# Ledger of designs, part 217: VH-VL binders against Cytochrome c oxidase assembly factor 8 (COA8)

Target 1, 167 residues: Cytochrome c oxidase assembly factor 8 (COA8), of Homo sapiens (Human) (q96il0)
Amino acid sequence: APERGAERRDTAPSGVSRFCPPRKSCHDWIGPPDKYSNLRPVHFYIPENESPLEQKLRKLRQETQEWNQQFWANQNLTFSKEKEEFIHSRLKTKGLGLRTESGQKATLNAEEMADFYKEFLSKNFQKHMYYNRDWYKRNFAITFFMGKVALERIWNKLKQKQKKRSN
Below, E stands for the ipSAE of ESMFold2; O stands for the ipSAE of OpenDDE; V2 stands for 0.75 times the mean of E and O plus 0.25 times the DockQ between their complexes.

## First folded at step 20 (VH-VL)

Design ok3 (from oh8 with heavy chain T59E, light chain I99V; framework fv_pabinafusp; at its last look DockQ between E and O 0.56; V2 from the best seeds 0.67)
Fold by OpenDDE, look of step 20:
Structure ok3 (fold): chain C 167 residues (1-167), chain A 124 residues (1-124), chain B 112 residues (1-112)
Amino acid sequence: as target 1 above (167 residues)
Amino acid sequence: EVQLVQSGAEVKKPGESLKISCKGSGYRFSEYWLGWVRQMPGKGLEWMGDIYPDDSETEYSEKFKVQVTISADKSISTAYLQWSSLKASDTAMYYCARQGWHYDESGPWGFDYWGQGTLVTVSS
Amino acid sequence: DIVMTQTPLSLSVTPGQPASISCRSSQSLLHSDEKTYLHWYLQKPGQSPQLLIYKVSNRFSGVPDRFSGSGSGTDFTLKISRVEAEDVGVYYCSQTEHVPYTFGQGTKVEIK
């Protein structure tokens, strides 16, 4: 029985953005676009006096960012692969080579590529609907915790000021 | 790491104006009271006043209320101590210090981090 | 203003021996939140003050276990179980219960 070579699914390396923010920064930093997802990663600041609520918000933002990075990295890879397969199949059907006489990569016209985009969008429509639903759910949760953290900060400010005024 | 970095030593004449600075780093500058403490040569510590940088609320010791102005620019994490007219008696070391607090404790605490100090010398 | 009175004003200690500094406030430093806002600082020669103890008995981060604070109401004590050469400096008690914040006169600790 021939050992079916396990196609190593090239799991897109979780490209740890090598961007390190300055150690003395007290702000979130936006890195360059990721090579695979084309999304700009955010490096979240960890404050000295981080509350459990602030920590929960930070973790939720980080998890949501990682989820987005993985989704778009995989989507972009799938898109690129299917696009190349479409081009090759259409060129073959036309009796054209993969290279022009000038040695350049043969391309399809805009009208032919429009058919690919329509088909790709139709095929991935449900996937995009689920993504959008989950995106809204995650962002709603983040926004909710942002509100809680904002209230906590106001409360902490008031506590400190009340202590001073009561003297 | 939390750091307070003050401006350099100043030598001035009586009647001159002066503004010294204290830059905070490594923490949320706007959320901590920042105080100024005077130490005259060979003497103890004297609290002058403090500021809450988020809204620039200030408190002064009655002894210093008319003598100095405390201000802050939260955009650059910097607090200031200013004199409109220096006196020879203003010759001292001036420290900025953060008043510490924690989310799970009643605060504020004492001054948990201090600047390196700014020596002000006022001589004729 | 709350007057903070330290005793003694100077202390000469042999290395390895214990030291004790007293601080008395003119008014109670107990707040309505049941916390007492008394703190201890050390100013080493040529350095800025550093926080040792906050709220009577809590050691600040990086402060050795040989330092301890105690007291209640108006009477407070800083103890050093075994004085080391690095403990040389001026010790200040301070209150942040009432504005204006006030410091003790300082206690100069020297090695004998």
Scores: ipSAE 0.769, ipTM 0.902, lowest interface PAE 0.6, mean pLDDT 92
Fold by ESMFold2, look of step 20:
Structure ok3 (fold): chain C 167 residues (1-167), chain A 124 residues (1-124), chain B 112 residues (1-112)
Amino acid sequence: as target 1 above (167 residues)
Amino acid sequence: EVQLVQSGAEVKKPGESLKISCKGSGYRFSEYWLGWVRQMPGKGLEWMGDIYPDDSETEYSEKFKVQVTISADKSISTAYLQWSSLKASDTAMYYCARQGWHYDESGPWGFDYWGQGTLVTVSS
Amino acid sequence: DIVMTQTPLSLSVTPGQPASISCRSSQSLLHSDEKTYLHWYLQKPGQSPQLLIYKVSNRFSGVPDRFSGSGSGTDFTLKISRVEAEDVGVYYCSQTEHVPYTFGQGTKVEIK
């Protein structure tokens, strides 16, 4: 599953609103969805004995998370703003108000909204294409460093056992 | 902050079993050898053995190999020292201690952090 | 087994004066990696041991610079340049070159 966010993804469980990592945790923690990006932040564990490779992996993951959250926070805000502007403009052209007779927000039918969706995708096509490319590039790099860290940990275990046996 | 917290003092009779614990925090518990050290009243320090919690590999001092069992549960970051049948001569303070290492090989290969000790008293 | 022998076994020191503790091993503690696995611990009254010096001369984190270690092969020395009241306790040398790990008998340091 890609870690790429979307402006209308599933809502987080309501039970995650008071999350914080344990004080002496030895694990990464996944927090509740961010209000604007809808992405779950990871709170990264910093081991007492962190190697340069482990640090590079952690920083790469932190930077990727920040980049991803910023992108989707901005896109969600832009989408919402432009959607409301589109609806307002089309309702105004029809001579209709922003509210129905019952006080609910006036909307356009699905066929009318399709024009907005098409226009939004067209305007943002290049941006989303570069986002997808960069997302895959970043995640490939993360996976590569995860492999290097796993091998380093195996090597450290073997070195300790060799030294313990005095041979 | 690296901490090793041991179970409380024990008063036992000869022939009884006992399992004392040492819980590690503030470090990757499973990646360090953890040793047990005995100190008899008024005496020095004596290495009993140690365990690598990741796979439960153990090393024992020959003196203690038959007398005690060292085990660990890495899921709760806890190591154990266990007797099946205590003797009065087992009356001592028992320490757990972490064998330090560093990824760049600059660290100690000695016991860098110690638990507070568990006093075991075995009397009739 | 590697026998660790400390001298003296007891030491009474005037505050502010130097102290020196000797440790001798029955075998060389030099490993094939060219490092020597000799360590020093302090056990203060009523406390667990604490690491002072590791691998002959390396001061552990938080240990004052008045503590220094030296030596090679089988002969090692711990020095305290100016003994303070908080330095009272039993000092142990130990080796982790070969299992079983062993400790010296201890040197009790007291203030006069």
Scores: ipSAE 0.651, ipTM 0.867, lowest interface PAE 1.0, mean pLDDT 86
ESMFold2 (binder alone), look of step 20: mean pLDDT 92; pTM 0.948

Design ok5 (from oh8 with heavy chain E105D; framework fv_pabinafusp; at its last look DockQ between E and O 0.65; V2 from the best seeds 0.00; counts 0 for: pae E 2.02 > 2)
Fold by ESMFold2, look of step 20:
Structure ok5 (fold): chain C 167 residues (1-167), chain A 124 residues (1-124), chain B 112 residues (1-112)
Amino acid sequence: as target 1 above (167 residues)
Amino acid sequence: EVQLVQSGAEVKKPGESLKISCKGSGYRFSEYWLGWVRQMPGKGLEWMGDIYPDDSETTYSEKFKVQVTISADKSISTAYLQWSSLKASDTAMYYCARQGWHYDDSGPWGFDYWGQGTLVTVSS
Amino acid sequence: DIVMTQTPLSLSVTPGQPASISCRSSQSLLHSDEKTYLHWYLQKPGQSPQLLIYKVSNRFSGVPDRFSGSGSGTDFTLKISRVEAEDVGVYYCSQTEHIPYTFGQGTKVEIK
């Protein structure tokens, strides 16, 4: 994930700025909304003394974020594409052009658009159900590792204090 | 990137109180023991004690335990060393220093980053 | 208290020549985790101490290869393979195995 992110930043520097957290930041960063998914990415801090377990948790969170952003980016594109196709099909059925007499895009009224929204939801119902299942599965895994990391941090703190007391 | 910035030099009279500070940046302040080290003029280094900022647990050298108080405010990443009544013998350079640690070690090790020092002069 | 004894207390070295500083502790610095909590610092004139080597032989970030540490138990050595002008100052060994933490008395290294 961090390597791929660096490559993407390198391959598209000209004319297009990308959000990049400070290299030496000691906190996670919440970036601006992604233009395709409309979700705010979190850029994760890598501490100086990151344990293997902490690294595993961070990578799981990164992977889950990437998966989530990809899903919604794809859904937004599919929604836009199918919306335009629906409007085009209904205008064709009515014998109307794609543009009004003023040159603006022709559109459908709210009741007609409601038909689109119902059809879109129906077509994508199973995809959203699988998304929800996978989201819960990923969230459970993340929560589990967060618990393990919390216990590890407590253990490390206790070890340090015990050493100081035992001499 | 890791920095420890201490408060400025102090000139005091015997009997006065003093609180000097050490502000850490560039690292997770609450996760590292922070120590205080005294260097008397022309002498070597003496460990005075340290603090774990997460819960403010302190460890003192017995020599200094009743002479100074070590405290921290993790919300502003700052540790303090304070005297309620200075003596002329407190004239020295005082350093704060962070202790390094690794997740598979039993405890902290050497002082990996040091502040610039605070010169305290106590004279009548 | 653990006494840390450095020898020599002063060194005058021709540039480019090796230097060696000995540190002896009054008790073993080996912990039950099989690690030895003995460290080396350099305090250059007018500066704060800086970490050179931690846990006997690990060079801290940015420390040149010419510095190396060795030893076990109670006897430790810091070696500078080729002394340079920037290496002048006072070297301290230190232990963090036993409370209170203690430092050696220092070894002043000068260019001859």
Scores: ipSAE 0.503, ipTM 0.767, lowest interface PAE 2.0, mean pLDDT 86
Fold by OpenDDE, look of step 20:
Structure ok5 (fold): chain C 167 residues (1-167), chain A 124 residues (1-124), chain B 112 residues (1-112)
Amino acid sequence: as target 1 above (167 residues)
Amino acid sequence: EVQLVQSGAEVKKPGESLKISCKGSGYRFSEYWLGWVRQMPGKGLEWMGDIYPDDSETTYSEKFKVQVTISADKSISTAYLQWSSLKASDTAMYYCARQGWHYDDSGPWGFDYWGQGTLVTVSS
Amino acid sequence: DIVMTQTPLSLSVTPGQPASISCRSSQSLLHSDEKTYLHWYLQKPGQSPQLLIYKVSNRFSGVPDRFSGSGSGTDFTLKISRVEAEDVGVYYCSQTEHIPYTFGQGTKVEIK
């Protein structure tokens, strides 16, 4: 019985962008675009005196970023795969080889590719709709916590100043 | 790591103006009070005043209120101590120091980080 | 102004022996938040002051456990359980409850 070679599902390695911001930075850093998602990762600054609210905001931002990275990495992989399959199938139907006479990869014209894009968008419409919904939900939560943190910072500032003025 | 780096030693004559600097790094500069402390040769520590860099609110000791000006530029994380006219009695070591605080506290819990000091010598 | 009075002003200690420094404030340093804003600093020879103890009894980061602070209201004590050679310097108590912030006179600790 021939051992069916387990197709190694190329699980997109959770490529933690090896970009390390300078240790002395007190700011968030934006890394180069990820090779799979094409999204630029943000390295979030951790303050010395991080409040529970600040920590919660940071974690929520990090989780949302990871969610986005995974979604787009998978979407891009699926897109690339389906695009290649479409091209191959159309070339075969036309009786054309996968390579031109010059040895270059055979491509379809813009009109033929338009059909692929339309079909791909139609097929993935629900997926994108759910993504957008969840994206708005997450960003709303982030914005809400940003507001809370901003208020906390103002309050902390006022407390410190009040103590100085009362003396 | 939190660091405060001060400008170098100064030698001046009476009547001259002087501005020394303290650059903060490794923390949110705008959210911490930064104080100036004088130490005369062979003497103790004297708090001169402090500044909140975010809005440049300043507090002075009455002893120093008319003698010096404290300012800050939060864009470059730098605080300043300035004299319009130096006196021989201004000869001292000057330290900048961060006032540490916790979010659960109502105020500063001490000077947790200090600069290396700036020696100011005023001689005829 | 709040006057901070340290005693003694000079202390000569044999290595390995305990040391104690007292600090008295002219007014209470207890704030309405029930915290007491008294702090201890060490200035080693030729160095900047460094924070040892904040709010009476809390050791700052990196401060050895041989240092301890105690007290309440107006009377405070810094204790060193076993004095080491590296503990040489001038110790200051300070208050940040009232403006202006004030320091004690300093206590010079030397090794015999």
Scores: ipSAE 0.760, ipTM 0.898, lowest interface PAE 0.7, mean pLDDT 92
ESMFold2 (binder alone), look of step 20: mean pLDDT 93; pTM 0.952

Design ok6 (from oh9 with heavy chain E105D; framework fv_pabinafusp; at its last look DockQ between E and O 0.47; V2 from the best seeds 0.66)
Fold by OpenDDE, look of step 20:
Structure ok6 (fold): chain C 167 residues (1-167), chain A 124 residues (1-124), chain B 112 residues (1-112)
Amino acid sequence: as target 1 above (167 residues)
Amino acid sequence: EVQLVQSGAEVKKPGESLKISCKGSGYRFSEYWLGWVRQMPGKGLEWMGDIYPDDSDTEYSEKFKVQVTISADKSISTAYLQWSSLKASDTAMYYCARQGWHYDDSGPWGFDYWGQGTLVTVSS
Amino acid sequence: DIVMTQTPLSLSVTPGQPASISCRSSQSLLHSDEKTYLHWYLQKPGQSPQLLIYKVSNRFSGVPDRFSGSGSGTDFTLKISRVEAEDVGVYYCSQTEHIPYTFGQGTKVEIK
């Protein structure tokens, strides 16, 4: 019985970008684009005196970033795979080889590729709609907590000032 | 790590102006009160005033209110202490110090980090 | 202004022996939030002051457990259970309850 080679599903490694910001930085850092999602990861600064609200905001930002990274990594892989399959199928239908006489990868013209893009967008339309909805929901939540944190910072400053004046 | 780095020692004459600096690093500079403390030669510590860098809110000791100006540039995490006209009696070590605080507290709980000090010598 | 009075002003201690410094404030340092804003600093020879104790009894980060603070209202004490050579310097109590912030006169601790 021939051992069916288990196609190692290249599970996109949850490649935590190994970009480590400088230890002395008190700011968020933007890393290089991820190889799968093409999104630039943000490394969030953790302050020494992080409030529960600040921590919640940071976690929401991190979770949203991870969600975006996963979505686009998967979408890009699916796109690349379907694009390659489309090209191969069309070349085969035309009686053309996968390689040109010069040994280069055979490509389709812009008009033929336009058909692929239209089909791909149509097929993934619902997926993109759900993504956009969830993206807005997450960003609204983040913005809301950003406002809360801003108010908390103002309040903390006012408390300290009132203490100085009450004497 | 939280660090406060002050400008170097200054030797001046009476009547000259002076501006010394304190650069903060390793923390959110804009969200902590930064104080200036004078120490005259062989004497104790005297609080001069403090600044909140985010909005440049300042508090002064009455003793120093007309003698010095405290300012900050939050964009470069730097606070300043300035004299318009130095006196011989201004000869001292000057420290910048961060006022530590916690979000559960109503106010600062002391000076938790200090600069290395700036020696100012005013002599004829 | 709140006057901070330290006693003694000078202390000579044998290594391994305990030391105690008293600080009295002219007014209560108890705030409406039920916290007391008294702090202790050490200035070692040729160095900047460093925070030892904040709010009467809380050790700052990196401060050895041989240091302890106590007190309430107007009377406060810093204790060193076993004085070491590295504990040489001038100790200051300070208040941040009232503006202006004020320091004690300092207590010079020396080794015998």
Scores: ipSAE 0.764, ipTM 0.898, lowest interface PAE 0.7, mean pLDDT 91
Fold by ESMFold2, look of step 20:
Structure ok6 (fold): chain C 167 residues (1-167), chain A 124 residues (1-124), chain B 112 residues (1-112)
Amino acid sequence: as target 1 above (167 residues)
Amino acid sequence: EVQLVQSGAEVKKPGESLKISCKGSGYRFSEYWLGWVRQMPGKGLEWMGDIYPDDSDTEYSEKFKVQVTISADKSISTAYLQWSSLKASDTAMYYCARQGWHYDDSGPWGFDYWGQGTLVTVSS
Amino acid sequence: DIVMTQTPLSLSVTPGQPASISCRSSQSLLHSDEKTYLHWYLQKPGQSPQLLIYKVSNRFSGVPDRFSGSGSGTDFTLKISRVEAEDVGVYYCSQTEHIPYTFGQGTKVEIK
């Protein structure tokens, strides 16, 4: 039952109401949000003339994206599970059922829910601390390889120009 | 898939200007020299010049250096061949072609992919 | 300028028989990197040129192994071991050793 966006197919092969990236794109592109992580994946372009260094950078960026999506997918599931358990526990303490007289899911007010948010953040502080550390380590490595790829591309450009004009 | 798609055929009068285009796709357009090659009716191939789209560095055959201008817009992966004043002798088929290379120096350094050609007819 | 001279200018071949095209440059095409920048193209009737052989003897992607190139210095040869109907067209040799890049006059290959 996932809610689909307002995008509907005007004319598209077999596809309906979705964004489709260009086939054989020469550029990275960003897809729709992942259902579980809420993150938009980057779909990486693979050049026909990709060097080993460029491949290493691309794989590192892909691995970092997969790691990030997995972390937030797990955190979103944990958040949802613990939120419902918190609501159930507080409703039980108040002597209330899980559903209202009308059959709607019983809820807590904003002030009551603030306690959940504070407790959730406190319980998960260490996990987010390690996540932040690993995020910065991965981004430092990616930045380092971006620099190496940039230098390699400059070198390849210079080689081509030298060959163009050599005797 | 590497493709070079050129603009359509042109019929012109002597003295008119013209700019024809070549759009590249399926490769990193700005990182390859792109050349222009002329073929007069019933004749062979003549290299006119080429451009490196990343910085618009150009090389011209001396035969064509005064006659044409080669340019590129890397933001839309497109190169251009331009005349300020056409002559009847400019009637020909014009091809764009990519100069191939490989990071490990095993590449051709020849023209590995060609556009479909643009027929230019200049009638007095 | 490097002048590229092809012989013959026209060739009529019985299907299944070999064919040979010669290309001579007015000066050496050997570069200081020990590579020779001599290439062969085929222009089929009504089509754009297509790369067959680059740097003397290397077949480009998708080119059948019946095509082979050889030579050094100033003398080069393209050989077709068994000519097929799809091989009809004009063959050009070309050099990218020095600007201006130049082409041979072309060799028209027909099936007898």
Scores: ipSAE 0.685, ipTM 0.888, lowest interface PAE 0.8, mean pLDDT 86
ESMFold2 (binder alone), look of step 20: mean pLDDT 93; pTM 0.952

Design ok7 (from oh8 with heavy chain Q99E; framework fv_pabinafusp; at its last look DockQ between E and O 0.63; V2 from the best seeds 0.63)
Fold by OpenDDE, look of step 20:
Structure ok7 (fold): chain C 167 residues (1-167), chain A 124 residues (1-124), chain B 112 residues (1-112)
Amino acid sequence: as target 1 above (167 residues)
Amino acid sequence: EVQLVQSGAEVKKPGESLKISCKGSGYRFSEYWLGWVRQMPGKGLEWMGDIYPDDSETTYSEKFKVQVTISADKSISTAYLQWSSLKASDTAMYYCAREGWHYDESGPWGFDYWGQGTLVTVSS
Amino acid sequence: DIVMTQTPLSLSVTPGQPASISCRSSQSLLHSDEKTYLHWYLQKPGQSPQLLIYKVSNRFSGVPDRFSGSGSGTDFTLKISRVEAEDVGVYYCSQTEHIPYTFGQGTKVEIK
């Protein structure tokens, strides 16, 4: 019985971008684009005196970033796979080989590829609608907590100054 | 880790101007009061004044109010202590120190982190 | 200005023995928030001051449990339960309740 080679599903490794910001930085850092999602990861700074609200904001930003990275990594993989399948199918239908006489990968013209893009967008329309909805929901929550943190910082500043002026 | 790094030792003559620096790292520099403390040779500690780097609000001891200027540049996390005209009596160790506070407690906690000090020698 | 008076100004202690330093303020250091803004520092020989105790009795991070602070109003005490060789230096009380902030004269602790 021939051992069916288990197609190693290349599970997109949860590639935590190995970009480590300098330890002494007190700022958020933007890493290079991820190879799968093409999104630039942000490394969030953790302050010494992080409030519970600041921590919650940071976690929400991190979770939203991870969600975006996963979505786009999967979408890009699906797109690449379906694009390749489309090209192969069309070349086969035309009686053309997968390689040109010069040994280059055979490609379709821009008009034929336009059909693929239209079909792909139509097929994924609902997926993109849900993504956009969830994206707005997450960003609204982040913005709300950004406002709370900003108010907390103002309050803390005023409290410190008031105490100093009362002396 | 919270660190305060001061500029190097200075040797000056009476009447010269001087500006020494204190660079903060490992914390939100703009959100903490930063004080200057003088220590004359073989003497105790004297608070000179402090600055809130976010808006450069300053407080001075009356003893030092006309003698020195405290400033800060929050963009580079650096505070300064400046003299327009040094005197021999300004010979001392100068420390920058952070006024500690916590979000759930009333501050300050005193000076929780200190610079290494800057020795200023004023001699004829 | 608030005058901070330390006693004694010099203390020679045998290792393993307890030490006690008193600090008296010329005015109350109790704030309207019911907190008392008295602090203790140690300056080891050739080093910068370091915070030991803040607000009378709270040990700063990394400070050994052999250090304790107590007091109220105008009278405060720093205690070292068992003095070690590394405890040599000048101890200062300080107030941050009133501007200007002020320090005690310092208490020099030496090992016998």
Scores: ipSAE 0.783, ipTM 0.909, lowest interface PAE 0.6, mean pLDDT 92
Fold by ESMFold2, look of step 20:
Parts: sequence; structure tokens; C-alpha cells
Structure ok7 (fold): chain C 167 residues (1-167), chain A 124 residues (1-124), chain B 112 residues (1-112)
Amino acid sequence: as target 1 above (167 residues)
Amino acid sequence: EVQLVQSGAEVKKPGESLKISCKGSGYRFSEYWLGWVRQMPGKGLEWMGDIYPDDSETTYSEKFKVQVTISADKSISTAYLQWSSLKASDTAMYYCAREGWHYDESGPWGFDYWGQGTLVTVSS
Amino acid sequence: DIVMTQTPLSLSVTPGQPASISCRSSQSLLHSDEKTYLHWYLQKPGQSPQLLIYKVSNRFSGVPDRFSGSGSGTDFTLKISRVEAEDVGVYYCSQTEHIPYTFGQGTKVEIK
């Protein structure tokens, strides 16, 4: 599903394609990684007999997924943009062009790139700390409502069986 | 879209066993009672019994309690009706049907979706 | 067993005219939750039954509003305000208050 730390995962990149969940699905299901956030979206089933409590849980999960996708899409764009700017700046200092003589993109070695990773993490430290706090807060709320829905489902099962036994 | 798909027609001899199936899709299979209804040729409808697939609790009509066994496998969203020894009088159309319910009601009510039926013919 | 008795058993109707089917149960179908578990089905020729009305008067999804149900206790009525060619078939009332669940004997509706 939604998760933190996806910016460091080497997942599968999404191609330029459309994703369409099966219309006859009666379960939540997980789609391919989103191109921008690299997160796998959950496509939520809406049952015909959805209670108000179930609806509240589903909407909370949808809102959390949207929030998480937006955060990581923005972070991935910022990371990519600042990485290219760092490489360009360091190549310029070394007197090198953006491309090799063969036309391939010029790169820095792993040690040279370590400075970028350290600077990026330092610059974004507080932003990621607030993200982590909000992520835990949201997941606690989701887990709480999952418990309430589970109890409601047990109650509905008992009601149905009681009617059967009473007649 | 809720759909119940039953196994195909059967031609059997008296004394043979038979198990017919009903596969549900488009809804939470485990949360709904699923009933079996018999319709003898040219006759009306008879409720045989039902099952709650979540825990396989069954209710039987006393008329059919010894004659058939109702079961389900929720992992494949499928319910079954089976006979250990068929009689010629078992010749009929057999329907599976989902029992509707609503979250703010006491329990299940009418049969809201029906399978296409399985014709069972028992003859020498 | 609860006996469900339908009247008439056969009905021939001119297109566009109303029709009415009566259903009488041998016992009350009122549950302790104050709801009445009486339902109506239509079985078109060569098809499975389909739900029309549940719990006396509630129209099932996709059922035209020319179908209506009424009644209480042991006496119930299904009305079709304007019968159309697609309405032909056998109509059943059914109860789910008492085990075993039972159906009426059916009312065959034809267009004349």
C-alpha cells in the first residue's frame, strides 16, 4: 500500500500507461507503482451494504493514500532536480561538460555523490520528521477504525444468526 | 455486479452421488447467507436450506435435512449442494440464491440474486 | 410450515391495464423487530426467479415503479399499475420469517 521511505527504494519504475482496476472486483486491490511517487495505490472496494463507519474508514484510507502519494511525488521531483543541479555544478567546477565525448551523460563517482546525499538529507531533515509523525498519527487512526469496523461486522453476524435461530 | 454461476446440467441414475456448485462474485461472499431452492418440473419453488460461508453454519428445511448436504469453500467463493444417493424424485431444477441483508437490520431477508439454475435429471 | 396462498392462480391482462395479486399467509409474518418478511418474485419464461419487492413494499434495485406492494399481518398484495409485455411470467410471494422458508403456489400472468 501507502508507506514511508519510498524515495530510497529501487522499485519498479512505471511506464507511460493507463491503469484500470477490474470493475467486478469485490476486494481492495493493489495497483502497479505510481510513476511519480513510486507507491502502489490501493483501489478500494465500495460494498453495496457499506455502513457509515465503513465509509469513514474507507475515506480516511483514501485521504491518507493521497497525502502520502503527494508527499513522495514532491520529494522525488525535488531529489531528482537537486541531484542534477549538484552534478552540473560539480562537473562545471572540474571543467567538464554535461556529456562525454561519446554523448553519454557525464556522471560523478559514488564518493563524489556521497556529498550530495548527505546535503540532501540534512536539508530535508525536519520535513521528513514531520512526515513521519503525521504518518504514524494517520496509521494509528486507521488501525483504530479498523478495530471498530471489525466489531461492527461481528455484531452484524450475530444479529443475522440470532434471527435465524429465533424463527 | 453480483453474479452467481452454477455448474452445468447433470444426468444421473438412481443411487449415484452428485455434487453441484454455485460460485459467487462481485460481493463479499462470506457475509451473505446463500440458499438452495428446488423447482420440480412444472411446479413452484421450495427452499431447501442455506449456509453462512464465513463459518459454514447451515440451516435446513426438515424435508431435505437428510437428503442433501450443503457446504461452502469461502476461499474460492463457492457453495455446494450434494446427494450421497440420488432418487428419481430428485429430478428438478436447483437454484442457488443470495439472501439480502442491510447493516441496520436484524438479519437476512429475501433472495436478491439468483443463479441460472442446474437441471438434475435422475432416470434409469 | 407456513402456507402461502396466492389468488388468483392465473391472470390474463390487457396491455396497459392494472393487475393485482393477493397473497395470504397462514401465520403472521411480522418479526419482533417490527418488520414484515414478505417478498415478491417474478419468474419470466425460461429464466431464474428475480426479486421485485422485499419486506412488503420495498422495490428492489432496477424494478420499475409500476410495481408496488402493500399489506400487513397475513394479507398482502402486489400491484402492477400498467402491465407490459415484459411482465409475463409466474409471480411468487415468499416469507422468510419462519423456518422453513416457503413460497406461494405462483400466479401465472399472461397478456391477452
Scores: ipSAE 0.488, ipTM 0.777, lowest interface PAE 1.9, mean pLDDT 86
ESMFold2 (binder alone), look of step 20: mean pLDDT 92; pTM 0.946

